# Ledger of designs, part 31: VHH binders against Growth hormone-regulated TBC protein 1 (Grtp1)

Target 1, 359 residues: Growth hormone-regulated TBC protein 1 (Grtp1), of Mus musculus (Mouse) (q9d3n8)
Amino acid sequence: MDPAERAQAARARVPRIDPYGFERPEDFDYAAYEEFFSTYLVILTKRAIKWSKLLKGNGGVRKSVTVKRYVRKGIPLEHRARVWMAVSGAQARMDQSPGYYHRLLEGESSSSLDEAIRTDLNRTFPDNVMFRKTADPCLQKTLYNVLLAYGLHNPDVGYCQCCAQKPGSSAGLRSSLTGMNFIAGYLILITKNEEESFWLLDALVGRILPDYYSPAMLGLKTDQEVLAELVRMKLPAVAALMDGHGVLWTLLVSRWFICLFVDILPVETVLRIWDCLFNEGSKIIFRVALTLIKQHQEFILEASSIPDICDKFKQITKGDFVTECHAFMQKIFSEPGSLSMTTITRLRKSCRAALQAQS
Below, E stands for the ipSAE of ESMFold2; O stands for the ipSAE of OpenDDE; V2 stands for 0.75 times the mean of E and O plus 0.25 times the DockQ between their complexes.

## First folded at step 15 (VHH; framework vhh_etentamig_d1)

Design t1 (from s1 with S102T; at its last read DockQ between E and O 0.93; V2 from the best seeds 0.90)
Fold by ESMFold2, fold request of step 22:
Structure t1 (fold): chain B 359 residues (1-359), chain A 121 residues (1-121)
Amino acid sequence: as target 1 above (359 residues)
Amino acid sequence: EVQLLESGGGLVQPGGSLRLSCAASGFTFSDYAMSWVRQAPGKGPEWVSAISRSGSYTDYADSVKGRFTISRDNSKNTLYLQMNSLRAEDTAVYYCAKLEYTGDRPTFDYRGQGTLVTVSS
């Protein structure tokens, strides 16, 4: 069949709005998506059967070697909220805190916190029909509540008036708010539950990613430098290219880390990454990043300038390699090689010390 | 209207083989992933196997993997299940299903009468 005829036929069959409420872009390849999804549906069918059997027993999901293997193969959408809540510890925190989320919403918000959240609400997912002001229900109110409650719960995320007035706090506040808006928005879309979204956000921001969203963003900056060191260890030709041009890694990868790949990778792939992130923690981010760079090493090495390098790093987050999420997730656990928490902890200590010495 | 017609069942001895067919009509067969499900007497339905629209990807329940092979011929609008090394526990009515994704999960759209496979000495 003629590619144009195939594309038109696929466009007629595949909805313009995806299952999560996102409008597909004008250049979306409907025919490629249809073939991808037919394969993925077979994969999802087996996963659904396997998870249904796993979930029949006992009283809940808990971390184990078996659960880790299942999570790496993907959590069916029908079970995602339940499994994320269980493996992240968010369910336990919510159970231990009856009424706490709602009491936060009854509290006084500062003018500074309220203004910071409202300023960014209109920017969050303009391409999602559920987040538009004309939607009924409109998820902007739900997002506002989750972000408000979290800012009151964890004042060091840079939404407070004190942080807004410090030198450099505007940059930190903007970065934290942007990342948390996108993260909370995805959580709301998956859980369809305001309080669960709050506790999952707490698991990510408060425990899995410490100091990513504070005004100084020391944890975020540290982990970007850790990635640079891992590339030196595992992908020395890429490191040599970066060193030769004097490229700062934060220029290339900051959004990967602060937004947890939201709006960088396809939604299905982001959700598969988050499945593992909630169960295994922040090492997953390094596995994803290293896999993207390793797969496209020869393409990256063709760069002749800093703008070329930046453009290539944007391009490696697109295409079939990342769209085919099941194969992609298999590669993040094989292609980077060994990556121990001992190594990450050592690198974090060294990189944090170097960053603080520069300050 | 979607119609699925299963055939090829019968009585076989353990270790034997059967080939099931499913004739599809009332929809564009080549646009859909397909599945086999089975139901043993007194049991609920059990997923057996699935195949992508082009036939490029297949997978199987653990209980039948290595013994059963799903295939399709889109020019004939026909789904197949080759069953080898049959066991008593394979005794069931076998249904052909259109595989869909609705809401947040895969669903099986089966409407045929099924075909009975009996494995006994």
Scores: ipSAE 0.849, ipTM 0.958, lowest interface PAE 0.5, mean pLDDT 88
Fold by OpenDDE, last read:
Structure t1 (fold): chain B 359 residues (1-359), chain A 121 residues (1-121)
Amino acid sequence: as target 1 above (359 residues)
Amino acid sequence: EVQLLESGGGLVQPGGSLRLSCAASGFTFSDYAMSWVRQAPGKGPEWVSAISRSGSYTDYADSVKGRFTISRDNSKNTLYLQMNSLRAEDTAVYYCAKLEYTGDRPTFDYRGQGTLVTVSS
């Protein structure tokens, strides 16, 4: 069959809407996807069997070497919410706080918070059929509640400030700045449970991640600088390129961090990343970033200007490398080499101090 | 109608070898990942092996890894399972199945009667 015929045949077989409700883009390679998914289905089969066996055991899901290994190999969708809840500690918190989520929703919210959330709702996954206003169930409502509850739960989150961007900024930039709505959206898609989504959001924003979503976004800025230092250590040629052009890392990778790769990488890849993120913590973000950069180091080094660098960093988030989520995940644990939390913590401390000294 | 016809089973001594075949019809064989599943007497179904649609990727249960080899010939609409170093615990009815995805989990579509493999001294 001619490549064009194959492509057309694949397009006829693969639904336009993915399993998570997202419309596939017009330039979607259906043939490549079919091949990928066929392979991935075999992987998922073994994973499903192994997870099923593990979960049938009396001990629940506890952090262990086995669980770590299994998580790195992926959590089947049917078990993903349960495992996330367990390994993140969200389940324990939920169990210790009966009715807390509902009490939050019964509380009084500021007009500013409400407006900010509503603004974000309209920007959250316009290409997802489940988030349409006409959808039943309407996940926008669920998203509103989760974000409202979290805004009330964590007042240090500058949710309102992130949304108040001046009318002139492109819709894409505005949505990228809050990030939390996208994270919450994915949580909702996976858990299909409003309260669980809240507690997982709490786990991510409140415990796993630094203060990414504070008004000052100091945690986010810090981690971007940490990445820069890690790149300097592990990928000195890339660091030299960045330094030579005076490019700010925030221009390249801010969305990677603030969105936890939502809308940056393919859905399945993001979910695989999140599997590990919930289990192993924020170091996973750096592993992913470093892997993306390392894999495409030669390509990046061809850049001759800041716009070119920016373009290349967008391109490296696309294609087969990131679509092949299983192979990708194997790479994030091999390519960056050793990356200890001790190192990350040290770098965070130094980078944060430097940022504060500049302010 | 989807048909899967398993063959190649029989009596074999421990350490022996068998090659199972599954003839597929009634669907586009090359569009589907395929699996072998077995059921031993008094036990539930056990996944044995799976192969991607093109045959480029294969995987195995730990119990058969290194001993069994799954393959396919899409031109012949046939799935194969080469079984080497057979053990008594490999005794089972072996089924060929279409491997599908429901949206949240893999599923096996069994259509055949299976083929009996008996490993005994």
Scores: ipSAE 0.931, ipTM 0.981, lowest interface PAE 0.4, mean pLDDT 94
ESMFold2, look of step 15: ipSAE 0.840; ipTM 0.957
ESMFold2 (binder alone), look of step 15: mean pLDDT 83; pTM 0.828
OpenDDE, look of step 15: ipSAE 0.907; ipTM 0.973
ESMFold2, look of step 16: ipSAE 0.831; ipTM 0.953
ESMFold2 (binder alone), look of step 16: mean pLDDT 83; pTM 0.827
OpenDDE, look of step 16: ipSAE 0.896; ipTM 0.968
ESMFold2, look of step 20: ipSAE 0.843; ipTM 0.956
ESMFold2 (binder alone), look of step 20: mean pLDDT 83; pTM 0.826
OpenDDE, look of step 20: ipSAE 0.905; ipTM 0.972
ESMFold2, fold request of step 22: ipSAE 0.844, 0.811; ipTM 0.956, 0.950
ESMFold2 (binder alone), fold request of step 22: mean pLDDT 84, 83, 83; pTM 0.835, 0.830, 0.827
OpenDDE, fold request of step 22: ipSAE 0.929, 0.930, 0.930; ipTM 0.981, 0.981, 0.982
ESMFold2, last read: ipSAE 0.843, 0.841, 0.842; ipTM 0.957, 0.954, 0.958
ESMFold2 (binder alone), last read: mean pLDDT 83, 82, 83; pTM 0.832, 0.827, 0.832
OpenDDE, last read: ipSAE 0.930, 0.930; ipTM 0.981, 0.981

Design t2 (from p1 with Y108F; at its last look DockQ between E and O 0.87; V2 from the best seeds 0.87)
Fold by OpenDDE, look of step 15:
Structure t2 (fold): chain B 359 residues (1-359), chain A 121 residues (1-121)
Amino acid sequence: as target 1 above (359 residues)
Amino acid sequence: EVQLLESGGGLVQPGGSLRLSCAASGFTFSDYAMSWVRQAPGKGPEWVSAISRSGSYTDYADSVKGRFTISRDNSKNTLYLQMNSLRAEDTAVYYCAKLEYSGDKPTFDSRGQGTLVTVSS
């Protein structure tokens, strides 16, 4: 069969809307996807059997060497929400706080918080059929509730601070809010449960991640600088390129971090990353970033200007390397080499101090 | 109508070998990942092995890994399972199944009668 014929045949077989409700882009390679998925389906089969056995034997999912190994190999979709809830501690918090989520929603919300959330709703997954206003059920409503509850729960996040600042400083706060809605959206897609999504969001933003979503975004800025240091250590040629051009890492990777790769990497790849993120913590973000850069080091080093560097960093988030999620996940645990939490913690401390000294 | 016809089963001594075949018809064989599943007497179905549509990727249950080899010939619409170093615990009816993804989990479409493998001294 001619490659064109194969492509056409694949396009006829693969739905335009993916299993998560997203419309495939116009330039989507259906043939490549079919090949990928066929392979991945075999992997998923073994994983499903293994997880089923694990979950039947134990009254609950507990962190263990076995669970860590299984999580790295992927959590089946049917168990993903349950496992995320368990390994993140979200389930325990939910169980300890009966009715808390509903009480939050019954509380008084500020007009500023409401407006901010509604603005974000309109920007959240315009290409997802489930988030359309006309969808039934309408996940926008669910998203609104989750974000509202979380804004009330954690006033230190950027959603609440819009209420206290004077009218003139509006530009900086808008950019920080654009990541949490995407995260919450994916949580909703996986859990199909509003309250669970809230508690998982609490786990991510409140415990796993540093202060990414504070008005100052100091945790986010810190981790970007940490990545820069890790690149200097592990990929000195890339570091030299960045330094030589004076490029700010925030221009390249801010969305990677703040969105936790949502809308940056393929959905399945993001979910695999999140499997590990919930179980192992924020270190996974650095592994992913370093793996992307390392895999495409030669390509990046061809850059001759800041715009060119920026373009290349966009390109490395696309293609077969990131689509093949299982192989990709294997690489994030091998390619960066050793990455201890001790090192990360040390770098966070030093980078944070440096940032504070500059402010 | 989807048809799967398993063959190649029989009586074999421990340590022996068998090659199973599955003839597929009623669907585009090359478009689907395939699997072998087995059911031992008094036990539930057990997944044995799976292969991608092109045959480029294979996987196995831990119980058969290193002993069994799954393969396919898309030109002949045939799935194979080479079984080496057979053990008594491998005694089962073996089924060929079309591997699909339904919603949130893989599913097995086994429509054949299966082929009996008996490993006994």
Scores: ipSAE 0.912, ipTM 0.975, lowest interface PAE 0.5, mean pLDDT 93
Fold by ESMFold2, look of step 15:
Structure t2 (fold): chain B 359 residues (1-359), chain A 121 residues (1-121)
Amino acid sequence: as target 1 above (359 residues)
Amino acid sequence: EVQLLESGGGLVQPGGSLRLSCAASGFTFSDYAMSWVRQAPGKGPEWVSAISRSGSYTDYADSVKGRFTISRDNSKNTLYLQMNSLRAEDTAVYYCAKLEYSGDKPTFDSRGQGTLVTVSS
């Protein structure tokens, strides 16, 4: 085996810029990617054929058992925006709201909202060629408009100066590290349409993930505790390890939840997760998290300290298990076992009550 | 300059078998996934099967799964399609294609001239 020669040969064939505009890192494994993508291209070919027949046969995309099955197997990139808009309810909201997005942009913003957005623009996807000031078109302008409109649309999650400048508060983390800029950036990359991106962001932030992006982040904190309870139910050895070391789940998984795995998992895998998230809702986040933990249970159980547990949780989001996105997505629907919204709703109620009782 | 030369077509009775071959030149065959596409008279093209660059992964249209087998020999730059249990519905011109990705969808624009398979009593 000669990894250096294999890597150099693969580097000559695999573009340095991925299909989404991201530069691959210096240590990117081009040979492993070639192996993965040659297989994935065969899968994508069959998916494209199946989706073409589905879209021709029913005239449009509507939630159904058939569409759910197809979404779980992957939405072809060429159809992704259309399908996301349909299954999330974003298309219906946009159709019921003619001119609303553009009227939001005509309104006056506060200086604190404008400043917060512009700060986040400079930090959003510096490694993406489409977000550079020299790009044509440059997606920074589109991102600014989507975030501005959303901040005006939902003032409870808008950017403000006090959130961006306050030290050591969750509100400060919310405005500058909330993940909305990364989420909106991905939506723009897929839709290439700022109004559709706005309505998809509204579907995620306003309906699928309530209270994730409010100042107290109560929904986010609640769901991290729900994950802890699900781990106690399904993976008791891991729960015992966490209890034994006194680990706070927010330390391990907060970015998974608030950024919806952006910059945590490979882009292909994130998009496959989002396919299901838009169709099936927030239970998908728990399925992904439980699958990552279950797959690496023996590795996690080797930990001997809190820093070691943190390091292992960073490591389990990397490697072939997550880069092979088709197999990964199959596992998220088998490995966690039964997980109903009734169970999640019950756990959310109890966990939220426990968090509020601590105040 | 990509060249794909299909052969092995002919007339066969229902239930019979044929093996198609495709000789590739003008590109590094082992670097690419490959596909078979067919076109029946008066109909549009239909994807039949595909195979990864190493041959480690294959898949088939539902209409041919279990009856057709795609394979490749990278040392001979040759793609194969073994067709068993042939039916009248399999009558078509069969094309060998280089499987590529356009950035948002698979493409099979690089094809040979095809080989005719006729299944009739």
Scores: ipSAE 0.820, ipTM 0.950, lowest interface PAE 0.6, mean pLDDT 88
ESMFold2 (binder alone), look of step 15: mean pLDDT 81; pTM 0.807

Design t3 (from s6 with Y108F; at its last look DockQ between E and O 0.86; V2 from the best seeds 0.71)
Fold by ESMFold2, look of step 15:
Structure t3 (fold): chain B 359 residues (1-359), chain A 121 residues (1-121)
Amino acid sequence: as target 1 above (359 residues)
Amino acid sequence: EVQLLESGGGLVQPGGSLRLSCAASGFTFSDYAMSWVRQAPGKGPEWVSAISRSGSYTDYADSVKGRFTISRDNSKNTLYLQMNSLRAEDTAVYYCAKLEHSGYRPTFDYRGQGTLVTVSS
């Protein structure tokens, strides 16, 4: 068949709703997806067999060198929630805290927190059939509960201007909740369990990515500067382009970090990244970012202006390189080269100090 | 009606070779990834190998990798398994399976009677 006939045939065969409930975008490449998925199904088959044997022989899931290798190769859908809970420490936290999540939901909430969550609910995943008001069950209430409980659990999230000193305060900004609604939504889709989703959110926001979602967002700003330094070390031509145009990295990558690639990369690719994020921590974010930039270095270097650079950074998150998630995940562990938590910790200290000295 | 017809099995000595075939009919063969699964006497099914619908990607169970080669001919609606350096533990009934899925969970559709491979001295 010619390309147009293949595209039409693929559209007739591939479901409009993906396995996680998302409607595919209007310009979705169904033919490319069919080729990807046929290959991915072979990969999933081997992973299911290997994980079934691992879980039968070991009795339970614990962090180990073997589990790390298996996680990097992908966690089968039927085991994903259990493995995430185990390797992140969320299961242990939940077991230590009987009834805590439900007691949070019985407590009082501020009207500003309630309003912020409700504003986000109808804007979160409008293209997912499980989040529509007509769904049975509808996940909007589940999302509301998880976000409410987390806002009550972690007072640093949802900072309010009325609690700050009056001089120089900004009014009413609740931007720290923006990424969390997308993150919680994915957690709910995978766990199908409200309380597990809460504890996994706590693992991410409270431990893996501290200070990303506080009002100052100092951890997020720091990590964007750490990426800039890593690019200077590993991809100097890209760094020279950025410096030559005076572009700020926050303009290019802020949504990558604050949303953990949700709505940036394909859903299955995001979940494969999160498999590793829960087990290995925040260095995974840098590996993903560096891999995207390195793979598209020549394309990025074609840019002639700041808007052109922004457009290229949007484009590098699309296409076969990221859709073929198994090959992509292999590259995040090879292409960036050496990247230790020792190096990241050192860079975080210097970048944080520089940011604080500027303010 | 969907049919999968396995053939090519037989008795062979250790170190020998066999080539299995699976003739497919009743469905569009080239639209599906395919798999070989085997069942030794008294044991449950064991995955052997799988191949993408175009043949561009293959993978194997660790126990057979390097000795077995899966292939397909979409013009003949036929799946193949070349088995070299056969061992006694390869003795089993070999089944051709259409590789299906529910979401991201793979499943095997067995339709044929299988073909018996016996490896003994």
Scores: ipSAE 0.813, ipTM 0.947, lowest interface PAE 0.7, mean pLDDT 88
Fold by OpenDDE, look of step 15:
Structure t3 (fold): chain B 359 residues (1-359), chain A 121 residues (1-121)
Amino acid sequence: as target 1 above (359 residues)
Amino acid sequence: EVQLLESGGGLVQPGGSLRLSCAASGFTFSDYAMSWVRQAPGKGPEWVSAISRSGSYTDYADSVKGRFTISRDNSKNTLYLQMNSLRAEDTAVYYCAKLEHSGYRPTFDYRGQGTLVTVSS
């Protein structure tokens, strides 16, 4: 079959809307996707059987070497929410706080919080049919509730501060809020449960991640600098390129971090990353970033200007390498080498101190 | 209409070998991943092996890994299962199944009538 014929045939077989409700882009390679999915489906079959056996034997999912191994190989869709809830501690918190989520929603919200959330709703997944206002059920409503509840739950998050600050300082706060809505959106897609989504969001933003979403975004800035240091250690040529051009890492990777790769990487790849993120913590973000950079090191090193560097960093988030989620996940655990939490913690401390000294 | 016809089953002694075949019709065989599933008497269905549409990727249940080999010939619309070092616990009806995707959940939408494999001394 001619490649063109194959492409046409694939386009006819593969729905334009993916299983999560996203419209595929116009330049989507349906043939490549079909090939990938055929292989991945085999993997998913085995994983489904393994997880089913694991979940039947145990009254609950507990962190263990076995669970860690299974999580790295992927959590089946039917078990993903349950496993995320368990390994993140979200389930335990939910169980300890009966009715808490609903009480949050019954509380009075500030007009500023409401406005901020509504603004974000309009920007959240315009290409997803489930988030349309006309959708039934309308996930936009669910998203509103989750974000509202969380804004009330965690006042240190930028959503609440928008309520206190005058309209003019809004530009920096608007940028910080743009990531949380995407995260919450994916949580809703996976859990199909409003309250569970809230508790998983609490797990991510409140415990797993540093203060990414505070008004100062100091945790986010810190981790970007940590990545820079890790690149210096592991990819010195790339570090030299960045330093030589004086490019700020925030220009390249801020969205990677704040969105946890949502809308950056393919949906299934992001979900595989999140499987590990909930189980192993924030170090996974660095593994992913380093793997992307390392895999495309030669390509990046061809850059001759800051705009060119920026363009290349966009390009490395596309293509077969990131679409093949299983292989990709294998790479993130091998390519960066050792990444101990001790090292990360040390770098966070030093980078944070440096940032504070500059302010 | 999708049709799957399994063959090659029979009586074999422990340690013996069998080769199962599945003839597929009614769909573009080369476009689909395929699987073998077995069901022993009094037990539920058990996944045995799967192969990608091109045959480039294969996987096996732990119980058969190293003993069974799945393969396919897309030009003949045929799926194969080479079974070596057979054990009594391998006794089952073996089914060929078309592996389909539904929301990233593997499903077996179609299967044949099956072929009986009996491993007994």
Scores: ipSAE 0.510, ipTM 0.818, lowest interface PAE 1.2, mean pLDDT 91
ESMFold2 (binder alone), look of step 15: mean pLDDT 83; pTM 0.845

